# VH-VL binders against Type III pantothenate kinase (coaX), part 30

Target 1, 235 residues: Type III pantothenate kinase (coaX), of Pseudoalteromonas translucida (q3ijv0)
Amino acid sequence: MKLLIDVGNTSLKAKLWQNEQVQACDLNNLPWHAITHVIYACVGRSELLNAILAQAAFNSISCFEAKVTKTLGGLTCAYEHFNNLGIDRWLALIASFTLYPNKACIVVDAGTATTIDVLNCDGQHLGGWILPGLDLMTRSLTQNTQRVFDDENTPFTNQLGINTPNGLKNGALVATIGAINQAKPYLNDKNTQIIFAGGYGSLLQQQFKESIFDPMLVIKGLNYWYELDENSNKL
Key: E = the ipSAE of ESMFold2; O = the ipSAE of OpenDDE; V2 = 0.75 times the mean of E and O plus 0.25 times the DockQ between their complexes.

## First folded at step 15 (VH-VL; framework fv_vorsetuzumab)

Design p3 (from p1 with heavy chain G99A; at its last look DockQ between E and O 0.81; V2 from the best seeds 0.75)
Fold by ESMFold2, look of step 15:
Structure p3 (fold): chain C 235 residues (1-235), chain A 120 residues (1-120), chain B 111 residues (1-111)
Amino acid sequence: as target 1 above (235 residues)
Amino acid sequence: QVQLVQSGAEVKKPGASVKVSCKASGYTFRTYAMNWVRQAPGQGLKWMGGIIPIFGTANYADAFKGRVTMTRDTSISTAYMELSRLRSDDTAVYYCARAYYDRGFYFDYWGQGTTVTVSS
Amino acid sequence: DIVMTQSPDSLAVSLGERATINCRASQSVSYRGNSYMHWYQQKPGQPPKLLIYAASNLESGVPDRFSGSGSGTDFTLTISSLQAEDVAVYYCQQWHSTPYTFGQGTKVEIK
């Protein structure tokens, strides 16, 4: 069993991996006797991560930090300076490449930022975009203009707005949908898979037929990173 | 800015117990492991165990199991090591050391040491 | 328990000359390119001070005359040009598995 930890700027997500399945865990009662490896990705500092890694050390369990590389297991990063790509984006690409082999993918992680990455069927990451996330888009207007306001009960829809909260929220959504649609011309494959992750991933997925929502995409990517990195170390 | 201040020297008779304190400041006490390492006169360093304050779990080296207890009080950022059934060969300097996990698990800040003398 | 064995036990080196300390583990303390081994310096009457972590990385504030190398079971600490303030006992330490163990120490003196 593996312990998989994804540390963002504002939160820490931890899951167990066993039998090709992601499982929930209780950080105060981790099954250290069954855990063989800790695998983590870290964007920022996490005091809780340090404590968990110390538990692993006291149980003589190796810990591995995922890093971006130019290539991994047939996947190639588009960035010339590959370390500038966010580790969460790389992990989502790894997961998409592994789960949908030989398929072109548009990978969308809708969190604090919305990231859109394009992967062709040959494993070449073609690049992508970073947008403000839906909440950040709306807050940027309510905080930086005097006449734009928000209504917490107003949903995001793709309709034209007929009041200020509609215009604000629906504008953020349709701008995001538009960006995703602009990724499609970079792929000539008629059978492109669109994959959504992140807190707004389900909402965005509803706007695209035959797309997939995988809330554990980055966590799965962390496991696949470890498996692919281990195989590369044997060459 | 990180500082570990240990309690003062102790003189004990065989069979007694000693409790050494280590007060931490300048960092988030509850999320960093606190380790205890001793050094007998003219000898090297020996790891005794450690505690992770947020979880309250302690891990002891086998050589000290049954005689050592490591605890903490997070409200005053203080770790404790208690060694019971003292013998003359427990005469040593006892250090607390903070463990930092960043591309390795290493002891980056140490207390000043507490001398424990066990004699008849 | 992983036994860490240092050589030599003591070493006298002229000022400005190279000092070399070896550390051998009873089993590998390296895995997937990571080395679970550190070096500490202890001056008389002081607690140990971290010099080198993960076999080869200098701790902040440590002079660049100190370097570490090695992997698996064999590791080396080098002081390229010995200074008077480098007189100390040096310890290697593994953290691959508990109990964490230190080498017996190498005393470095000026000749």
Scores: ipSAE 0.682, ipTM 0.879, lowest interface PAE 1.2, mean pLDDT 91
Fold by OpenDDE, look of step 15:
Structure p3 (fold): chain C 235 residues (1-235), chain A 120 residues (1-120), chain B 111 residues (1-111)
Amino acid sequence: as target 1 above (235 residues)
Amino acid sequence: QVQLVQSGAEVKKPGASVKVSCKASGYTFRTYAMNWVRQAPGQGLKWMGGIIPIFGTANYADAFKGRVTMTRDTSISTAYMELSRLRSDDTAVYYCARAYYDRGFYFDYWGQGTTVTVSS
Amino acid sequence: DIVMTQSPDSLAVSLGERATINCRASQSVSYRGNSYMHWYQQKPGQPPKLLIYAASNLESGVPDRFSGSGSGTDFTLTISSLQAEDVAVYYCQQWHSTPYTFGQGTKVEIK
């Protein structure tokens, strides 16, 4: 069993990995005797992480920090300065590469920001885009304009807006959808898999046929990072 | 600035118990492991164990298991080390030390030490 | 337990000269490019002070005349130019596995 930890800007997420599945866990009651490795990534800072790692150390459990590299196994980062790529994006790519072998992928993580990354069938990251997340898009307009107002009860849909709240939310959604669609021409593969993650991942996934939503994509990426890294070091 | 301030010197009889305190300041006490290391006169350093304050979980060296108890009071950022069934060879300076993590753990800050003398 | 053995036990060096202390672990204390070896300085009547962490990283505030090297089982602390204030006992310590263990110490004196 592995403990997987994703330290975001605002929160720490911890999961257990066992039998090729992500499992929930309680940080106050971790099964340390069953944990063999701790894999973690840090987008942000967390003092709680230090405490968890200390527990791991007391239990003689090795801890590994996931890092962005230029290459990892068959995966190649598009960034010349690969350290500038967010570890969350890299982990999503790693997961996509692993879960969908030999397939081109469009990887979308929709949270505070919406990130879109393109991976070809050979494991080459081609690059991507960073967009304001859906909430940020709508908020930016309501905060800066007197004429645009939002309604919390108005859903995001891809339909034409017939009132201002609809126009606002639907505009944000279709803009995001458009951005995702703009990624398609970069892939000459009809067998492209679109993968969604993040808080709005499910919503966006509904807009794309044959796409998948995986809320644990980044977490899974931690496990797969470790596996690929371990294999690379053995060679 | 990180500071660890320990309680004063102790003189004990064989068979007694001693409880040493370590008050921490200048950092978030709850999330850093506090460790205890002792040093007999003219001897080297020996790790006794550590506690993670936020969880209250402690780990002890085998040499001290059954005799040592490490606790903490998070409300006052204080760690405690109690050693029971004292014997003459427990005479030593006892240090509290914070564990810091950067590509591994190490002791970056130490208390001033507490001298414990066990004599008949 | 991992046994840490320092050499020599005592070292006398002239001012301005190089001092070298070795530390050998009974088993490897390195893993995936990280070495869980640290060096401490202890002066009489004082607690230990961290000098080097993770084999080769200089702790903040420590003079750059101090350096650490090594991996696996063999590590070295070097003082490039010994100063009067460097008279102390130096300890290596491993944090690879519990119990965390120290070397027996090396006393550095001025010749």
Scores: ipSAE 0.788, ipTM 0.909, lowest interface PAE 0.5, mean pLDDT 95
ESMFold2 (binder alone), look of step 15: mean pLDDT 92; pTM 0.931

Design p4 (from p1 with light chain H96Y; at its last look DockQ between E and O 0.82; V2 from the best seeds 0.81)
Fold by OpenDDE, look of step 15:
Structure p4 (fold): chain C 235 residues (1-235), chain A 120 residues (1-120), chain B 111 residues (1-111)
Amino acid sequence: as target 1 above (235 residues)
Amino acid sequence: QVQLVQSGAEVKKPGASVKVSCKASGYTFRTYAMNWVRQAPGQGLKWMGGIIPIFGTANYADAFKGRVTMTRDTSISTAYMELSRLRSDDTAVYYCARGYYDRGFYFDYWGQGTTVTVSS
Amino acid sequence: DIVMTQSPDSLAVSLGERATINCRASQSVSYRGNSYMHWYQQKPGQPPKLLIYAASNLESGVPDRFSGSGSGTDFTLTISSLQAEDVAVYYCQQWYSTPYTFGQGTKVEIK
């Protein structure tokens, strides 16, 4: 069993990995005797992480921080300065590469920011885009204009807006959809898997046929990073 | 600035108990492990165990299991080490040390030490 | 328990000269490129001070004349140019497994 930890900007997420599955866990009651490794990634900072790592150390459990590299197994980062790629994006790519072998992937993580990354069937990251997330898109307009107002009860849809709240939210959605569609020409459309993650991942996933929503994509990426890294070091 | 300030010297009889305190400041006490290391006169360093304040979980070296108890009071950022059934060979300087994990787990800050003398 | 053995037990070095201390672990304390070894300096009447962590990383505030190297079972602390303030006992320490253990120490003196 592995303990997987994703430290975001605002929160720490911890999961257990066992039998090729992500399992929930309680940080106050971790099964340390069953944990063999701790794999963690840090987009943000968390003091709680220190405590967890210390506890791992007391249990003689090795801890590994996931890092972006130029290559990992068959995966190659598009960034010349690969250290500038967010670890969350890298982990999503790693997960996608692992879960969908020999398929080109469009990986979308929709949260505060919406990231779109393109992976070809050979494991080459081709690059991507960073967009304001859906909430940020809508807020940016409502905060800066007197004429544009939002309604919390108005859903995001891909339909034409017939009022200002609809126009605002639907505009954000279709803009995001458009951005995702712009990624398609870089790949063979017949063999492309679109994968969604993040808080708005499910919503966006509904807009794309045969796409997948995986809320644990980044977490899974931690495990797969470890596996690929381990294999690379054995060679 | 990180500081660990320990309680004063102790003189005890064999069979007695001693409780040493370590007050931490300059960092978030709850999320860093506190360790205890002792050093007999003219001897090397021996790790006794550690505690993670936020969880209250302690890990002890086998050599001290059953005789040592590590506790903490998070409200005053203080760690405690109690050693019972004292023997003459327990005479040593006892250090508290903060544990930190960065590409490894190490002791980056130390208390000034507490001398414990066990004599009949 | 992992036994840490330092060599030599004592070392006398002239000012400005190189001092080398070795530490051998009874078993490997490295895993997947990580070395779970640290070095401490202890001056008389003072607590130990962290010098090197993870075999080769210099702790903040430590002079760059100190360096660490090694992997597996064999590690080395080097003082490139010994200074008067470097007179102390130096300890290696492993954190590969509990209990954490220290070397017996190496006393460094000025020749």
Scores: ipSAE 0.871, ipTM 0.959, lowest interface PAE 0.4, mean pLDDT 95
Fold by ESMFold2, look of step 15:
Structure p4 (fold): chain C 235 residues (1-235), chain A 120 residues (1-120), chain B 111 residues (1-111)
Amino acid sequence: as target 1 above (235 residues)
Amino acid sequence: QVQLVQSGAEVKKPGASVKVSCKASGYTFRTYAMNWVRQAPGQGLKWMGGIIPIFGTANYADAFKGRVTMTRDTSISTAYMELSRLRSDDTAVYYCARGYYDRGFYFDYWGQGTTVTVSS
Amino acid sequence: DIVMTQSPDSLAVSLGERATINCRASQSVSYRGNSYMHWYQQKPGQPPKLLIYAASNLESGVPDRFSGSGSGTDFTLTISSLQAEDVAVYYCQQWYSTPYTFGQGTKVEIK
């Protein structure tokens, strides 16, 4: 069993991996007797991570931090300076590549920012976009204009707004949908898979027929990173 | 600015217990492991165990299990090591040391040491 | 327990000359390209101080005359040009598995 840790800017997520399945865990009662490795990624900083890694050390368990590389197991990063790609984006690409082999993918992580990454069927990451996330889009207007306001009970829909909260919320959603649609011409492939992750991933997925929402995409990417990286080490 | 300040020297009789404190400052106490290492006169360093304050769990070296208890009080950023049923070969300097995990788990800051003398 | 054995137990070196200290583990303390051992320095009357972590990385503020090398079971600490302030006892320590263990120490003196 592996312990998989994703440290984001706003939260730390930890899950167990066994039998090709993600399982919940309690950080205050981790099953260290069954854990063999800790695999983690950081886009932010967390002192809680330090405590968990110390606990692994006291249990004689090795820890490995995922890093972006130019290539990994047939996947190629578009960035020439690959260190500049966020590790969360790389892990989402790894998971998409592994779970949907021979498919072109549009990978959308809808968190604090919305990232859109394009992966062709040959394993080439073509690049992507970083957008403000849905909440950040709305907050940027309510904080920086005099007459735009939000109603926390107003949903995001793709309809034209008929009041200010409608216009604000629906505008953010429509802009995001539009950006995702603009990624499609980079792939001339009838079997393109659109994959959504992140807190607004389910909402966005509902706007695209035959798309997938995978709330554990980055966590799965951590496991696959470890398996693919292990093959590059001397056995 | 990280500092670990230990309690003062102790003189004990065989069969007694000793409790050494280690007050931490200059960092977030609850998220860094606190280790205890002793050094008998003319001898080397021996790891006794450690505690992770946020979890409250302690891990002891087998040589000390049954006689050692490691605890902490997060509200005053203080770790404690208590050694019971003392005998003369427990005479040593006892150090607390902060454990830090960054590309490895190492003891980056040490207390000044607490001399414990066990004699008749 | 993993036994860490240092050699020599004591070493006398002239000022400005090279000192080398060896540490042998009873089993490998390296895994997947990482070495799970550190070097500490202890000057008389002082607590230990971290010098080298993960076999070869200098801790902040440590002079570059100190270096570490090795992997698996065999490790070396080198002081390229001994200074008076380097008189101390040096310890290797593994953290591959609990209990963490130290070598018996190597006392470095001026000849």
Scores: ipSAE 0.754, ipTM 0.914, lowest interface PAE 0.8, mean pLDDT 91
ESMFold2 (binder alone), look of step 15: mean pLDDT 91; pTM 0.920

Design p5 (from p1 with heavy chain N59Y; at its last fold request DockQ between E and O 0.70; V2 from the best seeds 0.81)
Fold by OpenDDE, fold request of step 16:
Structure p5 (fold): chain C 235 residues (1-235), chain A 120 residues (1-120), chain B 111 residues (1-111)
Amino acid sequence: as target 1 above (235 residues)
Amino acid sequence: QVQLVQSGAEVKKPGASVKVSCKASGYTFRTYAMNWVRQAPGQGLKWMGGIIPIFGTAYYADAFKGRVTMTRDTSISTAYMELSRLRSDDTAVYYCARGYYDRGFYFDYWGQGTTVTVSS
Amino acid sequence: DIVMTQSPDSLAVSLGERATINCRASQSVSYRGNSYMHWYQQKPGQPPKLLIYAASNLESGVPDRFSGSGSGTDFTLTISSLQAEDVAVYYCQQWHSTPYTFGQGTKVEIK
């Protein structure tokens, strides 16, 4: 069993990995006797991470921080300066690469920011885009424009808005959809898998046929990173 | 800046107990492990155990199990080490030390030490 | 328990000269590219001070004349140019398994 930790900008997420599955866990009651490794990534900072790593230490468990590299197994990062790629994006790519072998992927992580990354069937990251997340899009307008207002009860839809709240939310959604669609021409393969993650991943996934929503994509990426890294060091 | 300030020297008789305190400042006390290491006169360093304040879980070296108790008061950022059934060979300087993990677990900050003398 | 053995027990070095301290673990303290070995300096009447962590990483504020190397069971602390303020006892420490253990210490003096 592995402990997987994703330290985001807002919160720390911890999961257990066992039998090729992600399992929930309680940080106050971790099964340390069954944990063999801790794998973690830091997009943000968390003091709580220190406590968890200390627990690991007292149980003689090694901890590994996931980092972006130019290559990992058959995966190649598009960034010349690969250190500038967010670890969350890299982990999502790693997971996609592992879960969908020999398939081109469009990987969308929709949270505070919406990231879109393109992976070809050979494991080459082709690049991507960073967009404001849906909430940030709507908030930016409501905070900076007096006549633009939102309604909490107005849902995100892809239809034309006939009032200001609908126009605002629907605009954000279709803009995001448009951005995702712009990724398709970069892939010549008709068998492209679109993968969604993040808080708005499910919402966006509904707009794309044959797409997949995986809320644990980044977490899974931690495990797969470890496995790929381990294999690389054996060579 | 990180500081660990320990309680003053103690003189005890055999069979007695001693409780040493370590007050931490300059960092988030709750999320860093506090360790205790002792050093007998003219001897090396021996790890006794550690506690993670936020969880209250303590871990002890086998050599001290049953005699040592590590506790903390998070409200005042203070860790405590109590050693019971004192013997003459417990005479030593006792250090509190903060534990940190970066590609391994090590002690990055130390208290000034507390001298405990056990004599008849 | 993992036994840490330092060599030599005592070392006298001239000012400006290189000092080398070795530490051997009874078993490997390295795993997947990480070496769980640390070095401390202790001056008389003072607590230990961290110098090197994870075999080769210099702690913040420590002069660059200090360096660490090694993997597996054999590790080395080097002072490239010994200074007067470097007179102390140096300890290696392993974190591979509990209990954490220290070497017996190496006393470094000026020749």
Scores: ipSAE 0.893, ipTM 0.968, lowest interface PAE 0.4, mean pLDDT 96
Fold by ESMFold2, look of step 15:
Structure p5 (fold): chain C 235 residues (1-235), chain A 120 residues (1-120), chain B 111 residues (1-111)
Amino acid sequence: as target 1 above (235 residues)
Amino acid sequence: QVQLVQSGAEVKKPGASVKVSCKASGYTFRTYAMNWVRQAPGQGLKWMGGIIPIFGTAYYADAFKGRVTMTRDTSISTAYMELSRLRSDDTAVYYCARGYYDRGFYFDYWGQGTTVTVSS
Amino acid sequence: DIVMTQSPDSLAVSLGERATINCRASQSVSYRGNSYMHWYQQKPGQPPKLLIYAASNLESGVPDRFSGSGSGTDFTLTISSLQAEDVAVYYCQQWHSTPYTFGQGTKVEIK
């Protein structure tokens, strides 16, 4: 099995991979006797990662850090300076390309930021957008204006707001929905799969018919990155 | 700014034990492995084992297993290596070294060394 | 045990001349583009100091006259223009398989 580690801005997430399935693990009791490789990606910094990589090293287990490349296994990054694309966005694209072959995709990762990336059916990443995530949108107003407040009991909905918490929360959601809808003209809507990941991925998925929520999209991308990188020298 | 400061030289008789300390500063002690490497007079370097402080797990080279114990006290950022049933061929300088992983695992900072002399 | 064999055991080089140290592993210490082999310098009376990690990566603060190359079983440390301060013993070390072993050392002196 593989140990897959995603180091985000605020947390480290680790999962095991075996038989094409993601499995939970306990960071304080990793099954090093069964782990063959460690595959990881860093958007942020984690001192806990240092400890885990050391543990792998004492068990003579190789560790590989995923990096953005211009191309990988038929997938092409839109960025000229491809290293400027966040590794989490690249991994989500890799997973989408692998899981939905021959399908155009709008890939939405709804975490601290909301990222929207557009992938055509030929494996070309066309680019995307970075938005504040839903919590960040609401906090930016409550922290930087005098009259906007949140009562912590008001959910996100797509309705017009009839009080300040409604307006705040629903405005953030509607703005996000609008951005996703603006990505559709870059692709043929009939064959476009919208894929949601991240903490607000389920909420956003509910706003789009025929869309998919995959909370493990980036983690799956780590595994597929490793597999595709192994095959990178095909003629 | 990373510093590893070891305890002072020791003279021991065969059959005794020695415990060498390594006090770390300038980094987060609990998340970096601490290794122990010895060097007999006029000889090369030999890895003895290491410990990862946050997990408390120690890993020993087979040549020393059963005689060496590696521990730590995270409250004072200090690692310890205890070698028991000393014999004259244990006379050596003992180093602590911080382990770091980047495309491989290597020792990026070393203590000043602790001379242990075993003689009748 | 992976045996790390350095050559030569001792090397005398004139100031400003090139010094070359070889390290051979008894089996490959490389996997998928990573080489689990490192070089250390030890001056008399001092602890070892990291020079090169993962075969070819120069540690911060190490002069650029030092370089490393090689993969698999055969590795080289090069000092392009020997300086007086480079008089030391140089060790290669593998972290591929336990026990993690060092080469026997190469003593570099001024000729």
Scores: ipSAE 0.814, ipTM 0.938, lowest interface PAE 0.7, mean pLDDT 92
ESMFold2 (binder alone), look of step 15: mean pLDDT 90; pTM 0.916
OpenDDE, look of step 15: ipSAE 0.887; ipTM 0.966
ESMFold2, fold request of step 16: ipSAE 0.788, 0.783, 0.788; ipTM 0.929, 0.926, 0.931
ESMFold2 (binder alone), fold request of step 16: mean pLDDT 90, 90, 90; pTM 0.917, 0.914, 0.918
OpenDDE, fold request of step 16: ipSAE 0.891, 0.893; ipTM 0.967, 0.968

